# Designs tried in a protein design chat: VH-VL binders against UPF0738 protein ABC2521. Part 14

Target 1, 124 residues: UPF0738 protein ABC2521, of Shouchella clausii (q5wf04)
Amino acid sequence: MKQYKVSAIEVDEEASTVELEEEIDAQLAARLKPGKRVLVDSDQYAFIYILEDEEAFYAIRFEKNVWPALNEAHKLKTSYYVKLNEHTRLALVDMEEELVFLLENIRGNGNYGEAFEQAVNDAF

## First folded at step 22 (VH-VL; from f1 with heavy chain K105H)

Design g6
Fold by ESMFold2, fold request of step 23:
Structure g6 (fold): chain C 124 residues (1-124), chain A 124 residues (1-124), chain B 107 residues (1-107)
Amino acid sequence: as target 1 above (124 residues)
Amino acid sequence: QITLKESGPTLVKPKQTLTLTCTFSGFSLSTSGLGVGWIRQPPGKALEWLALIYWYDSKRYSPSLKSRLTITKDTSKNQVVLTMTNMDPVDTATYYCARHTWSYHGSYEYFDYWGQGTLVTVSS
Amino acid sequence: EIVLTQSPGTLSLSPGERATLSCRASQSVDKSYLAWYQQKPGQAPRLLIYDASSRATGIPDRFSGSGSGTDFTLTISRLEPEDFAVYYCQQYHKLWTFGGGTKVEIK
């Protein structure tokens, strides 16, 4: 699965713009759809928003270095858009709902991994 | 040929911990889009989802039961393990494991292959 | 959490009749995450329909599904004796939920 690391999140009162370290070419960007699902990488301390096209899944990685900005967006309950390249933005549909579910699902019993749960509790 | 089979104890006393193993063949959890879920069914009652683990080692738990559940996998052995603590007579049910498929070709998902199920009775 | 309410609870019909099973969601459901399962007595569930209306491999064409939003239907156009079973709808939105089931019994 191709993964795209988040470099920054620009948080506004109603919407947050997610920026990537690597620009996505125009042909792929035009085909991508929101997968409406967030996965967890407990070993690498990341939340993974899934994108898809007709051929594969792709990942937008929110690693620990961007969790402070992610928590700000979460507290404000903003919508989320990812800037795929200079011409294309894509709504990350259900991002906040998925994140809310995961933050609660992770807490309280170490069944996602105790170190990961601790990191989530510290950041969110 | 895709198969799944549940194994574990069939009789458990109250307060004990239940451990069930799902052994499967004909697919791998390293394949994108695949997962294994656990679903239970009390005698004469409806199906209830308990937990799921994705091809990416990402998990989800039923919110009402998350403090009692742990799901893990061993991809090299084609096994998924469910642990449920503090068993109670109301947990008496047939426990199924099932393959979960999330397809990017149509962005649809379902449980397409099920084990035969194992009846677990919780009684003193 | 989305609640799926199936009706009727029990449907008693003769062979050859049309069966219509309802699944209503408490909130709008993405039809691509809506599936139907058949469970015969003493057996595990079997996938019938996915994407609200697509038949799984090997499912006879007398089974069809339809619907969107909150209202979904499973239809068996000509009921056969082997269709005696309980039918469940299922959806995903953050988590997986199943309906309460409709038991189809042959009169």
Scores: ipSAE 0.824, ipTM 0.927, lowest interface PAE 0.9, mean pLDDT 93
Fold by OpenDDE, fold request of step 23:
Structure g6 (fold): chain C 124 residues (1-124), chain A 124 residues (1-124), chain B 107 residues (1-107)
Amino acid sequence: as target 1 above (124 residues)
Amino acid sequence: QITLKESGPTLVKPKQTLTLTCTFSGFSLSTSGLGVGWIRQPPGKALEWLALIYWYDSKRYSPSLKSRLTITKDTSKNQVVLTMTNMDPVDTATYYCARHTWSYHGSYEYFDYWGQGTLVTVSS
Amino acid sequence: EIVLTQSPGTLSLSPGERATLSCRASQSVDKSYLAWYQQKPGQAPRLLIYDASSRATGIPDRFSGSGSGTDFTLTISRLEPEDFAVYYCQQYHKLWTFGGGTKVEIK
């Protein structure tokens, strides 16, 4: 699964723009759709928003370095948009709802990994 | 060709920990879009989802039971393990493991293959 | 969480009759996340329908699913003897929930 790391999150009052370290080519960007799910990488301390096309899944990785910004967006309950390239943006549908669920699911127990759970609790 | 099978104790005393193992074949948890979940069914009652682990080693737990549940996988052995602590007679049920399918070519979520289930009785 | 209410609880019919099973969600469900299962006594559930209206592999065309929003329906056009079982609807919304089931029994 191809993974793209988030370099920054520009948080606005109603909408947050997710910037990637790597630009996605126009051809792929045109095919990508929101997967509407967020996964958890407890080993690498990341929240993973899944994108998809007709052939595969793709990952948008929100690693620990962007969690402060992610938390700001979360607190404001913003919509999320990822900038795939200079000309294409994609709405991360259900990002906030998925994040809310996962944060609740992670809190209060160590079944996600105690260190990860603590890190999440510290950040959010 | 796809099979799942639950194994573990069929009798557990109250307050003890239940450990169930799901051994499967015909697919791999290294395949994107696949996961394994645990669902239980008390005698004569409806189905209740307990936990799920994705190919990405991401986990989700039933909110009401998360404090008692831990799900892990060993992809190399095609096994998923569920532990449930502090068992009570109310936890008496047939426990199923099932393959979860999340299709990237469509936004689908279902359990398409199930183990035969194992009846776990909690009694002193 | 989204609660699925199935009705009726029991449906008594004869072979050859049409069965209509209802699944009502406490809030709107994306049809892509709505599935139906069949469970016979002593057996594990079997996937029947996914995406609210798509038949799983090997499922006879007498089974059909429909609906959207909060109301979903499983229809068995002409009941076969092997169709008498309990049917569950299932949805996904961050987590997975099942309905209470409808037992289709022989009249």
Scores: ipSAE 0.907, ipTM 0.958, lowest interface PAE 0.5, mean pLDDT 96
Fold by OpenDDE, fold request of step 23:
Structure g6 (fold): chain C 124 residues (1-124), chain A 124 residues (1-124), chain B 107 residues (1-107)
Amino acid sequence: as target 1 above (124 residues)
Amino acid sequence: QITLKESGPTLVKPKQTLTLTCTFSGFSLSTSGLGVGWIRQPPGKALEWLALIYWYDSKRYSPSLKSRLTITKDTSKNQVVLTMTNMDPVDTATYYCARHTWSYHGSYEYFDYWGQGTLVTVSS
Amino acid sequence: EIVLTQSPGTLSLSPGERATLSCRASQSVDKSYLAWYQQKPGQAPRLLIYDASSRATGIPDRFSGSGSGTDFTLTISRLEPEDFAVYYCQQYHKLWTFGGGTKVEIK
């Protein structure tokens, strides 16, 4: 999968805007849809929101450096939008619901990895 | 031809740890959108999902059993392993591994191919 | 979690008859995340329907699924001898849950 790292999250009361380290070209951006799923990279300490088109999956990586901002958005239960480029924004449908489930699923023991679990507990 | 097969002990003592291995063929867990899950069924009872591992090495566990479950994969060997600690007679069931399919439009959350299942009896 | 209640628990019918199986969810389920399985004695479950109404590969057209929200239905238009089995509905909402099953037995 092509992976895009999140550089920052701008948190507002109702909606959070996710900024990427690199822009996505207009042609691809026009085809992308929310995958409505969040995966976990416990080795690299990231939450991964999956985007998709008709041919492939794509990854939006929320790495540890943006977890404080992500937690602020989570606490406010905001909606999420990713800025694909200057002209296109995409709603990250079910981002909050998926995150809520995963946070609960991760906590409690080391089945995701002890160090990762601790990091999640510290951040959220 | 897609196949899955469960292997491991068929008799476990209370408080012991169960380790089951799912060996599959006809597909790879390096393929985006594919995963392997474990589902169990007590004799004469309904099905219960236990855990899932995605191609991304992301995991999900049953909330009620997560403290006892660990799921891992070895993509090179086409194997997925489930461990379940502190076994009890109530855990007596047929344990299935099954392929999980997630299509690019994100609408599919089902298990399309199953192993034959292995009956695990927990008894002193 | 979302609880799926299937009814009836047992359905006694004769070959050639129409079978109607119900799956009721404790809260609204996206139809795209609703599936049906068939399980014969001593065998693993087999996928029948996905997306609430789409037949899986190799499934005969006498099987059909319908419904939305909290009410879903599996219909077997004309029962064949090989259709007598237990049927389970399954939903996804962050995790996977199954109904209690409906046993279709010969009358």
Scores: ipSAE 0.906, ipTM 0.957, lowest interface PAE 0.5, mean pLDDT 96
Fold by ESMFold2, fold request of step 23:
Structure g6 (fold): chain C 124 residues (1-124), chain A 124 residues (1-124), chain B 107 residues (1-107)
Amino acid sequence: as target 1 above (124 residues)
Amino acid sequence: QITLKESGPTLVKPKQTLTLTCTFSGFSLSTSGLGVGWIRQPPGKALEWLALIYWYDSKRYSPSLKSRLTITKDTSKNQVVLTMTNMDPVDTATYYCARHTWSYHGSYEYFDYWGQGTLVTVSS
Amino acid sequence: EIVLTQSPGTLSLSPGERATLSCRASQSVDKSYLAWYQQKPGQAPRLLIYDASSRATGIPDRFSGSGSGTDFTLTISRLEPEDFAVYYCQQYHKLWTFGGGTKVEIK
């Protein structure tokens, strides 16, 4: 699965814009759809928003370095958009709802991994 | 041919930990979009989802049971393991494992193949 | 958490009759994540319908699904003896939930 790392999140009152380290080419960007699901990489401390086209899954990867901004967006309950390239933005549908669920699901038992749970508790 | 099979104890004492193994063939959890979920059904009652683990090794737990559940996988053995702590007679149920498919062709998802189920009785 | 309420709880019909099974969600659900399963006594569930209306492989065309938003329906146009079973709807929104089931039994 191709993963695109988040370089920054620009948090506004109602919407947050997710910036990527590398742009997604125009042909792929035009066919990408929100997968409406967030996965967890507990070994590498990341939240992964899934994108899809008719050929594969792709990931928008939120590593610890952007968790402070992610928490700010979470506290404000903003919508999320990812800037795929200069001409294309895509709504990350259900991003906040998925994040809210995961933050609660991770806490309380170490069953996502004790180190990962601690890192989440420290950041959120 | 895709198959799943549950294995583990059929009788458990109160307060003990239940460990169930789902062994499957005909697919791999290294394949994007696939997962394995655990669903239980008390005698004469409805289906209840317990936990799911994705191909990415990401997991989710039923919120009411998350403190008692741990799901793990061993991709090389085609196995998924569920542990449930502090068993109680109310947990008597048939436990199923099922393949979860999330298709990037149309973004559909469902449990398409089920094991035969194993009845676990928790003595009173 | 989305609650799926199935009605009726039990549907008593004769072979050859049409069965209409309702699944109502406590809030709007994505139809692409709405599925129906059949379960016969002593057996595991079997996938019937996904995407609210698409028939799974090998499912006879007498089974059809419809609906969107909060209201979904499974229809069996002409009941066969092997169709007497319990039917569950299921959805995903953050987590997976199943309806309480509708038992279709022979009158």
Scores: ipSAE 0.826, ipTM 0.929, lowest interface PAE 0.9, mean pLDDT 93
Fold by ESMFold2, look of step 22:
Structure g6 (fold): chain C 124 residues (1-124), chain A 124 residues (1-124), chain B 107 residues (1-107)
Amino acid sequence: as target 1 above (124 residues)
Amino acid sequence: QITLKESGPTLVKPKQTLTLTCTFSGFSLSTSGLGVGWIRQPPGKALEWLALIYWYDSKRYSPSLKSRLTITKDTSKNQVVLTMTNMDPVDTATYYCARHTWSYHGSYEYFDYWGQGTLVTVSS
Amino acid sequence: EIVLTQSPGTLSLSPGERATLSCRASQSVDKSYLAWYQQKPGQAPRLLIYDASSRATGIPDRFSGSGSGTDFTLTISRLEPEDFAVYYCQQYHKLWTFGGGTKVEIK
């Protein structure tokens, strides 16, 4: 699964724009659609929004370095868009709803891993 | 040739911890889009989803049971393990493991192959 | 959590008759995540329909699904003896939930 790390999140009151460390070329960007699902990488301390085309899944990785901005977007309940390249933005449909579910699912028992749960509790 | 089989104790006492192993063949959890879920069915009642673990070591738990559940996998052994603590007579059910498929062709998802199930009775 | 309410609870019919099974969601669901399963007595569930209307591999064309939003239907156009079973709808929205089931039994 190809993974794209988030470099920054620009949080505004209506919408948050997710920026990536590397640009996605125009041909792939035109094919991508939102997978409407967030996964957890508890070993590497990341939330992962899944994108897809007809050939594969792709990951947008929200690692700990962007969790402060992610928490700001979460508290404001913004919509999310990822800037795939200079010309293409894609809505991360259901991103906030999935994140809300996961934050609650992680808390309280250590069954996602105790270190990961602690990191989530500290950041959110 | 895709098969799943549940194994573990069939009788447990109240307050004990149940550990069930799903051993499967014909597929691997290294394949993108695949997962294994646990679903139970009390005698004469409907199906209830408990937990799921994805090909990416990401998990989700039923919110009402999350404090009692832990799901793990060993991809090299083709096994998924469910642990459920503090068993009670109301937890008497047939426990199924099932393959979850999330297809990037149209984002469809379903449980396409099921184990035969194992009845777990919780009684003094 | 989305609640799926199936009706009727029991449907008593004869072979050759048409069965219509309802699944109502407590809020709108994505039809791509709506599936139907058949469970015969003493057996594990079997996938029948996914994407609300697509038949799984090996499922005969007498099974059809339809619907969107909150209302979904499974239709068996002409009941065969092997179709007497319990049928469950299932959806994903952050988590997986199943309906209460409809038992199709011989009249």
Scores: ipSAE 0.834, ipTM 0.930, lowest interface PAE 0.9, mean pLDDT 93

Design g6
Fold by OpenDDE, look of step 22:
Structure g6 (fold): chain C 124 residues (1-124), chain A 124 residues (1-124), chain B 107 residues (1-107)
Amino acid sequence: as target 1 above (124 residues)
Amino acid sequence: QITLKESGPTLVKPKQTLTLTCTFSGFSLSTSGLGVGWIRQPPGKALEWLALIYWYDSKRYSPSLKSRLTITKDTSKNQVVLTMTNMDPVDTATYYCARHTWSYHGSYEYFDYWGQGTLVTVSS
Amino acid sequence: EIVLTQSPGTLSLSPGERATLSCRASQSVDKSYLAWYQQKPGQAPRLLIYDASSRATGIPDRFSGSGSGTDFTLTISRLEPEDFAVYYCQQYHKLWTFGGGTKVEIK
């Protein structure tokens, strides 16, 4: 699964814009749709929003370095958008709701790994 | 042919920990979009989802039971393991593992293949 | 959490009759995340319908699903002897929940 790392999150009161370390080519960007799902990489300490086209899944990785910004967006309950390239912006549908659910699901008993759980608790 | 099979103790004492193993064939948890979930069914009662693990080793737990549940996978062995702590007679049920499918070309969610289930009785 | 309420609890019919099973959600459900399962006595559930109206592989066309929002229906146009079982609806919204089931029994 192709993964794109988040370089930064620009947080506004109503909407947050997710910036990627690399741009996605125009053809792919045109096909991408929100997967409406956030997964957890507890080994690498990342939240992963899933994008999809007709043939595959793709990942937007929110690693620890952007968790402070992500938390800011979370606290404001913003909508989320990812800048795929200079010309394409995609809404990360259900990002906030997924994040809320996962944060609650992660907390308690170290089921996701104690170190990861602690990191999440520290950040959010 | 896709198959799943649950294995583990069929009798557990109260306060003990249940460990169940799901061994499957015909698919791999390295395949994007696939996962394995655990669902239980008390005798004569409805189905209850317990936990799920995705191909990305991302996990989700029933909110009401998360403190007692741990789900892990060994992709190389085609196995998923569920542990449930502090078992109580109320936890007596048939426990199923099932393949979860998340379709990127349709955004579908379902459990399309199930193990035969294993009856776990919690009794002194 | 979305609660699925199935009705009726028990449906008594004869072979050849039409069966209509209801699944009502406590809040709106995306049809893409609504599925139906069949469970015969002593067996594991079997996927019947996904995406609210799509038949799973190998499922006879006498089974059909419909609905959207909060109301979903499973229809068996002509009951066969092997169709007498318990049917569950299931939805996904952050987590997975099942209805209480409808038992289709022979009259």
Scores: ipSAE 0.866, ipTM 0.951, lowest interface PAE 0.6, mean pLDDT 95

